# VHH binders against Probable flap endonuclease 1 homolog: the designs that were tried, part 3

Target 1, 350 residues: Probable flap endonuclease 1 homolog, of Danio rerio (Zebrafish) (Brachydanio rerio) (b0uxl7)
Amino acid sequence: MGITKLAHLIHFDAPASMRSKEIGDYSGKIIALDTSIVVNQFRSALPGHLKLSPLAGLFYRTLAFLEHDIKPVFVLDGKPPHQKRAVLEKRAQSTGWSSSQSPNTGSAFNQECLRLLHLMGVPCIKAPGEAEALCAHLAKIGTVNAVASEDMDTLAFGGTVLLRQLNAKRDSEITEYSLPKLLEALQLKYEEFVDLCILLGCDYCDKIGGLGPSRALKLIKEHHTIEGVMEHVNRKTHPIPLNWQYKDARKLFFETPKIDDPVLAWSEPDEEGLVQFLCKEKPLKEERVRGRMKKFREMLLKRRKQREVNMQMGQTRQSRLEDFFPATRKRRAESAAVKESSGRKQFKIK
Below, E stands for the ipSAE of ESMFold2; O stands for the ipSAE of OpenDDE; V2 stands for 0.75 times the mean of E and O plus 0.25 times the DockQ between their complexes.

## First folded at step 1 (VHH)

Design b3 (framework vhh_8pnl_2)
Fold by ESMFold2-Fast, scan of step 1:
Structure b3 (fold): chain B 350 residues (1-350), chain A 122 residues (1-122)
Amino acid sequence: as target 1 above (350 residues)
Amino acid sequence: QGQLVESGGGLVQPGGSLRLSCADAGFTFSSYAMAWYRQAPGKERELVARISSGGSTNYADFVKGRFTISRDNAKSTLYLQMNSLKPEDTAMYYCTAEIEYTEGSVYEFDYWGQGTRVTVSA
């Protein structure tokens, strides 16, 4: 989505719907990802002839998620809606895609992504339409805990939790958006929020000219629907598009993807299968792939052993610490001293 | 199909010498580690020699003392000097630049070029 305005509106009018998070907050969580987001990040990393392999990027990013105990679910785009065709064509051109070659390579690349992720032991689902719509649907029904995307469309499609800037880096600032908290803060129903998104400008139709985000929000709060807004806007200062297809756009946001509920399972990566695909059939170096897999397995073993040690030794270590932990009585004494001096606390030392 | 173009391969008798070259215009050559790999018929592709941006070299045991990797940053060219060639050195030879994608410690490697063929036979 090209709507920078929605992010700005949320930051200004509904900051309580956003939280700063760390990668570790998502340990054990199931996260749906639009495969194109990961692929495009690596494809555009360098201008000129030195570009990251999209498959190598997907391979390394997936390992990083698994190392952080994140359970990724990748979603591939199906057939794009006709309403988005012109925007998609312009987007394809801006990402350096050849206008003549791009349509012929997309499905072949999707099959390569499916094969890679299957060999990684990670679920990959092909959407009937927009990947973002399916990701949002999976979050809405609770199949996944969150959607990782840079598109704000996730919220418009009803995705309950959106993560931006999820790059599997330990110190990366992840922004989490909550749709229920957003609707509460804006005092909007989901249906009103969808109409607001259309007024702000979406990929599926034109918008009313001259409406800024604050005014669009106020008009939706007052009149509830695009139809209500059209009856109360000055058409001279805010021209309504001819043959405006907002109803088609609204339908796309409300439409439930027709899929069977997926059964999600994660298994150990098939190293020999990955080497065959990435190094024998594709031109990736076997030494690098095997070396990275070795580090991945070492990390998983370390994590399993640490978990077992923490579980098994918890009581013994705690008893030993109590024997050599004079701070327990000191902490209680310090707490009592703080209580005697604690009127209104403005901050707490962590 | 590579960002780098290999040349200098050919037919040579056992005990002979060849010098392979690897060059590409527009490449920020001096910033990258460079390597030579080879693939013999019916065998897996293997590392022959690597040279860091600072000039430190590493060699596979089977070529130590016979092959020398070097770089000319002014000419944006990587070389592999091959001496005392053996029939076992018969392979397609590929050069590559090694890129580190620092975000998330992701490693990237260039696509394999077409390579240059070395045949060691009487």
Scores: ipSAE 0.000, ipTM 0.240, lowest interface PAE 11.0, mean pLDDT 76

Design b4 (framework vhh_5c3l_4)
Fold by ESMFold2-Fast, scan of step 1:
Structure b4 (fold): chain B 350 residues (1-350), chain A 122 residues (1-122)
Amino acid sequence: as target 1 above (350 residues)
Amino acid sequence: QVQLQESGGGLVQPGGSLRLSCAASGFTFSNYAMSWVRQAPGKGLEVVSDISGSGGSTTYADSVKGRFTISRDNAKNTLYLQMNSLKPEDTAVYYCAKDTYVEYEGSTFDYRGPGTQVTVSS
């Protein structure tokens, strides 16, 4: 969903922007996640007599991230833009499908997620609009190192690093996408890339009829903007929508979410609070929660001992220093293109 | 790559016993909780039992408490389920499952083996 066929286009026209990774590569990294994407993976699972609830799934997944030394930041959706609602309603009318249903995960469920993550000692932020736009913004300004999502929309919103398959099985390959490498490979400016995404198809407006990804890319490379493309397409074979709202869609991708810089802190989970919430108010077995928390504490102790050994070896972590100086981290992420050195294991951000 | 292979299933009469085994490879076995999950004909998945990575904590579904015993041998990377006093309602495909507590098929965080058929019938 999201941007139609963008993953396909990247695979064929910009494969250098993609890298296969494993979960261990993200040790010490701060990763933003859209809570709804995490929750929806559990809701879409095959039904059974004993089904893992979305809250239980979020609990276990969060512990798994923390066990891999990943610092997750969860982002909750605010109010979706009216353009998205209008487009989805129009599509439903065209196909005969009803859009009159309210979201099943209303504000009550969002409050449950917020309570769970607070009890787990993990930051959770409510977006003013779409969570994905805020996740992308946090990556763009260097507050987080990457965005975990299955949607390509993160790249259209200007998110510098997108991780797909992070929330799959632990032995599954993670695909990392780099927006700077993508723009370089396609030879596009970010503004041109946003217009390409609109031509490919997005959730905020219609698209030019019959225009495939290869032709859309060629036209943007030649004519630079949707306005230029409209002057050079055959309107009989590629009809232009009436009163086409591409300018409003473009604005949504460029808009900076209006939020104060979040204070990100990770603290120890409140086991007694988690047992009260998940086991006494929800149907999760106390033995499972407590057993899992014991394992988590054992892993944290092993990691603390390993850090002590690494310190004795004279090792220092660049990310640790950045935790004390967000302005320095943000400036570095925005201005400096940093690459891995040939023949040396020095960590650099691109 | 993660591999889980169940064995020990078969046909048994009511009141009989079977011992299931699961050979695990491709991950650090002692670091993960393991579960036995079953699916009876025409029914959904049921978590029968789970065991912590160290073996120090176990849980059982109410339907099997007192009859089934889960155990593990971390030196041999093997999970076991001892099934006693078997009943016709225990007839199911039994799956060995890895990760943080599998409770249903289709979890994106869990791996399960191909399963072994247990049939309790005269």
Scores: ipSAE 0.000, ipTM 0.219, lowest interface PAE 13.4, mean pLDDT 77

Design b5 (framework vhh_7xy4_2)
Fold by ESMFold2-Fast, scan of step 1:
Structure b5 (fold): chain B 350 residues (1-350), chain A 123 residues (1-123)
Amino acid sequence: as target 1 above (350 residues)
Amino acid sequence: QLQLVESGGGLVQPGGSLRLSCAASGFTFSSYAMAWVRQPHGKGLEYIATISSSGGSTYYSDSVKGRFTISRDNAKNTLYLQMNSLKPEDTAMYYCARSYEIEWSGDYTFDYKGQGTQVTVSS
């Protein structure tokens, strides 16, 4: 699921690391996306009267990004770590429930995503392991400007800029997280922050029993490492897991994904190929695809003409009203975290 | 704080009617499309209906067309679902949801839903 209560901790203890943004702020930017963001949104959402599939959702989301002059780089999950499977299995046994799908189903769908994104003319990379880890790496080395994800794992993997709720809807509120500002606000080194994330609860190992976010932060600030925390915690009130695999979890967060430098190029979408795939092989209506592609081309023409006008006039955009209202957005983010913890269900479609 | 509070659910005999209400607060209700969705026990969410921000356009799933009517009162920040000719398969938890168009696709989804109101259609 990601790191437990990290968003809430950041909103309360490091609000200076967050900034409210809108989609237009990312014009000209290269953004890495975990493909599962779009896919999971459409799988978890009840589609409207058109009953859009995750592939159709990926098609529309990709066009929306391109229309806003965003250069997306999609990343597909590879093989999950053994540690993650062990933790998820233990959790499933405790609840008597599991939502896992067969590996064959996931592999076939990944091939469909690769084909769609190739037809869209957009780069798509398959991660050797977790997509979030590769996205974070690409941001860390400057290959991309930011990572779009709903999971806070990106920050734990060292991703320098994380965007939540990056979507092209009206009234979309994008929250940008800066890892350097977060570390500064918390007064932590990256290594200390990783240990904090493990103490908060991650997908790769157990956590110390009864240890809440505020206490975990305080202990890491005072003692710097999990090893230091273990020497100073009352083991009767905060039991340490048997054979605790925190060192394996730590290693996963520090590991550099083994991948060649990707060649990133964006080309014009192949409309005829998209019609063949989405409309002849899949049940998306041809008039929907062709109509959307026509609007896409019209938006590109409008953008080119606006750039020509701007070049001639030498204009810069006016300051945005958002610059004057960060406190209101911080309150909304805190309210969302409270709603999540109170059991009020939120859709992951944002 | 954004809040959606559903009411009006209950036990009804097959062929009966119920009217669900949803009280919205913490956002500009008249600026958003709204939806009703349901979840039968042990199954996933099922789309029922969407109404535009003005109330001028409505969309229904095939399973409820002709039986259910979605409406809204922007002055009262309230969404309604009139359910007629109820069937046992309409038994579900019913949720009010704040709706938006996905990526200018012409299809709608939602980003917030309430705690729900249970509808049981049984003899």
Scores: ipSAE 0.036, ipTM 0.432, lowest interface PAE 5.5, mean pLDDT 81

Design b6 (framework vhh_8emy_2)
Fold by ESMFold2-Fast, scan of step 1:
Structure b6 (fold): chain B 350 residues (1-350), chain A 122 residues (1-122)
Amino acid sequence: as target 1 above (350 residues)
Amino acid sequence: QVQLQESGGGLVQPGSSLRLSCAASGFTFSDYAMHWVRQAPGKGPEWVSSISGSGGYTNYATSVKGRFSISRDNPSKTLYLQMNSLRPEDSAVYYCATEYVTDSGYTEFDYRGQGTQVTVSS
């Protein structure tokens, strides 16, 4: 569900924190993905009558990432925090509406995802709590280069780089968000940003009534904390929730998941194991799985041969020739400048 | 067996409108969702729009939402795409596609028609 209107606030008040990117910019990069968000993208791509099998979708999407030289790390949800369950129950009561899904389906599906990704040769980690919190943590400590998600919550959990609309298609539009640039543009400390997110509305507690994004930002910039804001709002126009659990919500955003550093390794997919799982135990057509795997192997062979050619070309050192062609050099510099304005990598690795 | 025949394409100027048609035969048209998919020269196929078998549900790619409208006439077994405010970027061969169910129970696009060429230029 995510933090209410945070994307709107960032677009209006901190556009410098966003960059348009292409899938090729992530070649060689390690990207953490919340498995539920990836699955929901397949389910939401078309009307209900047209949705793809989530397990089959995960198979095809993973191959596409690998073909683009992206190293995905999938993260599965563990137990949701009590605060989120309480908020969801309260919302369900007010609408009289509930999920159409049967209880306990997620556990069996998570086991199927784990098995699929293991057979794909791709790492999959089970979070102790929310997957998004662990994804953000892995980016924060540098284990992964970025988090792919549609939820802005990654930034509130301290994830340094968020990718939205990461589609494995060649021409997909990707939006990259930088937490350091966002904090700089808003002139906020991370602690102030977390309190701002709570004031905007999150999944872990209620919010102060009637506060819009611009007013919430102004109040945090002036008063620094929720405690400071509460001393300076008109409680008649902006009522404070009874027994407001903002401190518990704050703790969740600051909490560091204690997990052993994962051993991340990518190996060749096990085609025979995939056929056994997807086609013998599940009713997927063997010809489709094998056809897709053949295409995948052909793409990897083509890329491997191209790398060998590129290595040989690099050894001949053609850069000297480029110095004699100012038009070619200027054209590349202009292309690099355009790329830098959309994809410049600033090293904050130390 | 199953046949799909697209028509209505042509050469138009930017800002113009076109209505594409797809005549379907060989299956119970009203039981299947239908789709429009386009392919520009040197590019892969791009999904454009979908409509449920009843016509009660529609969806659109973000690049065409607000400009294109998908509809169907089940008695005549015809699918339509109304394209307004056409842009040079809309130039492509447009295919209509059926949803088909695999033995695994999930759906895939099946575009068997020859397509209809849309060219938007001045």
Scores: ipSAE 0.000, ipTM 0.156, lowest interface PAE 14.2, mean pLDDT 76

Design b7 (framework vhh_gocatamig_d2)
Fold by ESMFold2-Fast, scan of step 1:
Structure b7 (fold): chain B 350 residues (1-350), chain A 119 residues (1-119)
Amino acid sequence: as target 1 above (350 residues)
Amino acid sequence: EVQLVESGGGLVQPGGSLTLSCAASGRTFSEYALAWYRQAPGKKRELVAGISYGGSTVYMDSVKGRFTISRDNAKNSVYLQMNSLRAEDTAVYYCAVEYTYEDYGMDVWGQGTLVTVSS
């Protein structure tokens, strides 16, 4: 599920909106995650590895985020839009074959995820609709710094920062997408970008037949709206769907989730509660859970000690700089661009 | 605490077929990937076949095209259909729930079921 070929379009037409990052760049950051994305990563056998228990995967992944000083906020799906269900059913029928059984991710499993995350001391929010729409909204209003997702839909919902391939491994390459830089690079308004996404193909309505990403972009740049594009395509080579529901799809991308501002707090994991849940009620081995928790506490202590050392050194360095360069204080007090380097020389953000 | 119970092993002639079954505790089965391992006399345990919760499968090279793994989540069961059996398939077959992430692993094993392929 997602917007067809949007990643491809961005890579070719707006590479300046992408940046390669590493997990350490997100230390101290609040990141919203769709819980289903973590769960699906541990259900899939692709790239051919066996995965057990999405719940166990969520446990290990959450500890890894916390070890990297990332503050995760998990978001659970509410009711999916009617349009999404209709489109997916239609696609299944047109391909002629698909499994009649989808994995049961029902209310009971969502309650298990909520219980696990509560025991982990990590906030978990129930979305009124799609989790990804709420994640994007939280980034848009500044409640979180970024959204971690494999779907590009975050950008279409107005999420300002999207992280792909955030798997909490030390050596993982993370791709960061900036919506403001993307809109600048494409020379589009957000409203034009949403219409482009609909033309590329989304989960909420059909698309114009045979229209590729390069031509869709060109037509939106020239004609600004789907309505304008419809007046300028050859309907024999690019057929327009009958009773096309693009206006409903557009509405879904613009809708603000109906939710009160969440109170976000992180606390220490409850090891005894986690052992009770994961080892006594579920089949995880107590020795492995306790061993992982011990490793987590040791890494957290090392990070705390390093932060204390860095704070003392930073305070000493700041004091020393002010003592020897009084003119620098005056210069810094002037209206100036955001300081690009906090200890990095010759750094350029592409 | 989870129990895995295998059944369906036995004596079969070369070229014959057997179906192995594995039943698990209801609460813990349906959200996990399952695997079949085997251990022949004098050999280490080896992965024969695996199936994800969603039904994606993996097989060892020597059984591809002959063995089929499947699951029934409603019955908390996983199956291994073995066709065109060979003497080299003789082993104790184990049903397993296994997990590896980073440097940690989790496993639950059944007691095993003996498969003998003999003339």
Scores: ipSAE 0.000, ipTM 0.212, lowest interface PAE 15.1, mean pLDDT 76

Design b8 (framework vhh_4orz_3; at its last look DockQ between E and O 0.46; V2 from the best seeds 0.00; counts 0 for: pae E 5.9 > 2)
Fold by ESMFold2, look of step 5:
Structure b8 (fold): chain B 350 residues (1-350), chain A 118 residues (1-118)
Amino acid sequence: as target 1 above (350 residues)
Amino acid sequence: EVQLVESGGGLVQAGGSLRLFCAASGFTFSSYDMAWLRQAPGKRREWVALIYSGGSTDYADSVKDRFTISRDNAKNTVSLQMNSLKPEDTAIYFCATYEFEVGSYDYWGQGTQVTVSS
């Protein structure tokens, strides 16, 4: 779920806020990830015996990020807000589906993710509410450089940089969204943008029927608030939901998560602990895990060697510049004499 | 510039055998997991066999003990030995790379037709 059609609106009305990127562009960056987004990519339909468990998928994905010199921070959901639970129950009634727990969800699975990421030396934080809100907050206050999520809600929560499709697939295109550039391109204040997102459709309340992205944007630009929009729409063609809780939704997007700024640290993965957890307690093949860890260590060594070469080239360049300076000072003195004479005479003529 | 080219398909009677080959280029073959998939007319593409870069293999239940996947890292090829063929094995067979980090198949060949007559 997410804000309906926001990606479409941005593509057509604010393309300057989007950029296509490669995973290597994020080397050295701290990226907050909604853990459920990563895990759910491995819950997708695959041949049953080839299906990686969500936990195994998280392991491999995390290694891929670390190999690209990304510093990931995984965020787990807390309790969903009351407003979202109400909307989900209403949608479940209308579709005939009921909410149910699956074997790989809930508190027990979150503890397995925490244990895995601890063994991998990667920070994992449980949000007080929605992981997306905490991820956006961490980007807003500068603790992380970007949020990796498929959920456009990140922008509505004030996340300054959203990355979609950060999945380490070869030749994949990562889409980077900039909230500041988006607000500038749309000519909206953040508060107006939040109301636009609510009009487009969100998880925290119903929406006005029949409003497409272009019309919603036009109405917000003309009337600035949902209240102003409601006064100016034809209620026959755009029925307003009964007891519409848009104010509660707006409050959720503005709310600052109640946590202290975390202390983030990354350390070397504990391979023996990972083998014990993933292979002895879980059904992952030990040879596969050890082979993947060997590849990981080789990639880190290669990266470290390249950085040592780069530092030596920088030191060599600096040494060459120091050796060169006696000649440049001699040449500069001759050039400076010409410039001083020319400049002084030129200025006096004026 | 990744290229996967399948060959070895053809017509065979039920109970017969065929060996498919996939020639790979444009990447470091020995580092990749490789798979065979197949698609019968009007059906969804289905996985057949997988060989990991480390040499371990997995098979779909429908072909287990009849098909054998193997690889030759010196020649950059993956092959599928298909024995005891049945009419339901009739399909276009595709070679693909598999990426665990993404949970998907990345590169595909054009496929080779296998037809098993009853």
Scores: ipSAE 0.047, ipTM 0.448, lowest interface PAE 5.9, mean pLDDT 81
Fold by OpenDDE, look of step 2:
Structure b8 (fold): chain B 350 residues (1-350), chain A 118 residues (1-118)
Amino acid sequence: as target 1 above (350 residues)
Amino acid sequence: EVQLVESGGGLVQAGGSLRLFCAASGFTFSSYDMAWLRQAPGKRREWVALIYSGGSTDYADSVKDRFTISRDNAKNTVSLQMNSLKPEDTAIYFCATYEFEVGSYDYWGQGTQVTVSS
């Protein structure tokens, strides 16, 4: 859910930060995805009569990305912050999914997702906390090119590029958000933007009652901080929540996920492994899995042939088959050994 | 251009049978899952049956054991045999391609009217 009003605000007040794109525009790009968001999309979107298991959905979505030469990086949730507990409980109630999935069931499903993604040959990273925060961080530091999410919180977490509606549909319009352009358009610093997001409503705390997006933006521009805004709002018309935890929310958005440098590698999917897992251990029909894998291979072959033709035509669009799975070798930042030339000027005391 | 053309609709008495046909063109028919849907007056369009590219079939509970979906890949056709028809089966029946990965219907025919009289 995230900051639902942010999309509206951006549309009206910062349209220059948005771009319409096609899935083909992201060929060769590394895109981070919150696994839980991807899985949940399948739970909600499929007609009731053709219920795909969440794992099956993840399988198909991943192949679709790969077919478009997108390099997905899946991120798994770690321990959710305590500030989000209320929102999670509310969501569980609304979806009929008993939140009573024991912390153990979430872990089991995460392990299944991890296994699936491994068999599919795509990297999966476990976040120390919220997956979305890590996705955003990975984009911020340039490890990935973008985050694909429906959650606007990605921007609040500092994700530099957010992709909405990145799905398997060929004709689907993707909306790309640029955080730098957004900040420029709104004439806000990142810190101010985070405070704005909190005012708009986030998953981590309550919000000031009756404060609409336009007014929130105006107030942040004038007063720069939530504290400043609180001093100038009419408390009768805009009640401030009792024990408002906006500082904790702010802290969460500013926190940097602590992870080791991830090694991102992509490999060919293991079809037999996938059949074993999805069809023997899970109830997916083998014919479906194998059929989809066949289609996948055909699509890859077609793309390869097209690339060859384009290369021959002098359209040097990029990379050899070897480039399909480039191990992003982290350029070792050459630690500039500042040779402190301790020029010990030996003052020869003559 | 992708085309789906439904035929075989008509008026039938309750308890009767009807066979619908859909002729497909403009795509690799054998590679696609095909579905029948129907829309009754004032109601939302509902799924009726699906036949996968591999030949497996699924049915809505409302038509299960009464309707049979089949395909002929050589002729690029999908059929719906409807037996034991009921007045509640009255609808416009549509043939569609189904994209399993997205869970959506991509191409539709114009539909054929099926009317079951009491």
Scores: ipSAE 0.030, ipTM 0.470, lowest interface PAE 3.1, mean pLDDT 84
Fold by ESMFold2-Fast, scan of step 1:
Structure b8 (fold): chain B 350 residues (1-350), chain A 118 residues (1-118)
Amino acid sequence: as target 1 above (350 residues)
Amino acid sequence: EVQLVESGGGLVQAGGSLRLFCAASGFTFSSYDMAWLRQAPGKRREWVALIYSGGSTDYADSVKDRFTISRDNAKNTVSLQMNSLKPEDTAIYFCATYEFEVGSYDYWGQGTQVTVSS
């Protein structure tokens, strides 16, 4: 469920850490995305038995990002930590509902996402654990410029820039959160902020009963750690959970994902491969896919022509350098598609 | 300017029928997928029916075989024929455009109340 009421706390106690943005502000930027935000948006809009696949949504969303000169990096969830599964199981038992999902259904879908994104010519990484943790890590080390998520947990994992509502809608307004500005505004160290998030409520352990966001913040500012807070709360009005696993939760937020340095490259989408996958194997109409791909290529051509005009007019060093180091390449350069596409442009990212 | 106006709601007894209409203006209606959604008091909004620009349709399991969505592109209208109504169908019914590419609803009507008595 993420960190309870963190967005509310930031709005009231650290508004300077938030900024309103639009999609065009991210031209040229590398953005890490948890694939589940796209998948969950489509499931929420058209849930249940419909033949419309979240894979189709991922296809359209990716094209929209590329048209805005955004370089997406998709991240798939790996195995959730034992602590998260234990907490969710305990909550399910309390409500009388049990997850009926097969253990291998997520794995099969992840393989389909990997295949689609490979055909789209964009990088997709499978996280060893939580996708949010890996996205945050990539931003922290500078591999990506920002993380797009609806989940505030990105900030708790140390992600330096979080984007909410990056959904490629026509009139989309994006909210950008800065972790350094947030810590400055709250006057907290990152370690203190993590303990605050645990007190607010997270997916990895229980919380102290009855603590609202304002009181949790005041206690952390005054006592600095959960250990300090525990010495100063009335345990009768604010009961401490038995065998409370806050140390394990803290460790999860600080843990560096165990992953090899990712190789990131963007290439042009493979239209024939996409038609085979989405239209022959899945229920998406071929006319829709081909029409959208044609529109995509026209948009890219217009963008490249505009850059050429700008370069000839003596635009900045940044624009000139971009023309010598283009962002995309065609994935299947030596395939039969080369012959079909005599007007094809081929180039490498760095 | 864009406008969606619902009509046809009202009070009906269980087992009865109602037809809802949505009149659209200010956009190229024929190129949009159109949806009906509903919201009962204290519950979240749920999708009911979808009609694609090409004319194919999809329905939520709870209304299959009871509801029929249709459109008239010449008149810029979408309709929802509701048969065999149940008390559980009581809700405010909303007409909306659906943006398939982003998984979102863009333009919304103000809604029309449907009340089914037992």
Scores: ipSAE 0.144, ipTM 0.519, lowest interface PAE 4.5, mean pLDDT 81
ESMFold2, look of step 2: ipSAE 0.013; ipTM 0.299
ESMFold2 (binder alone), look of step 2: mean pLDDT 88; pTM 0.886
ESMFold2 (binder alone), look of step 5: mean pLDDT 88; pTM 0.889
OpenDDE, look of step 5: ipSAE 0.029; ipTM 0.472

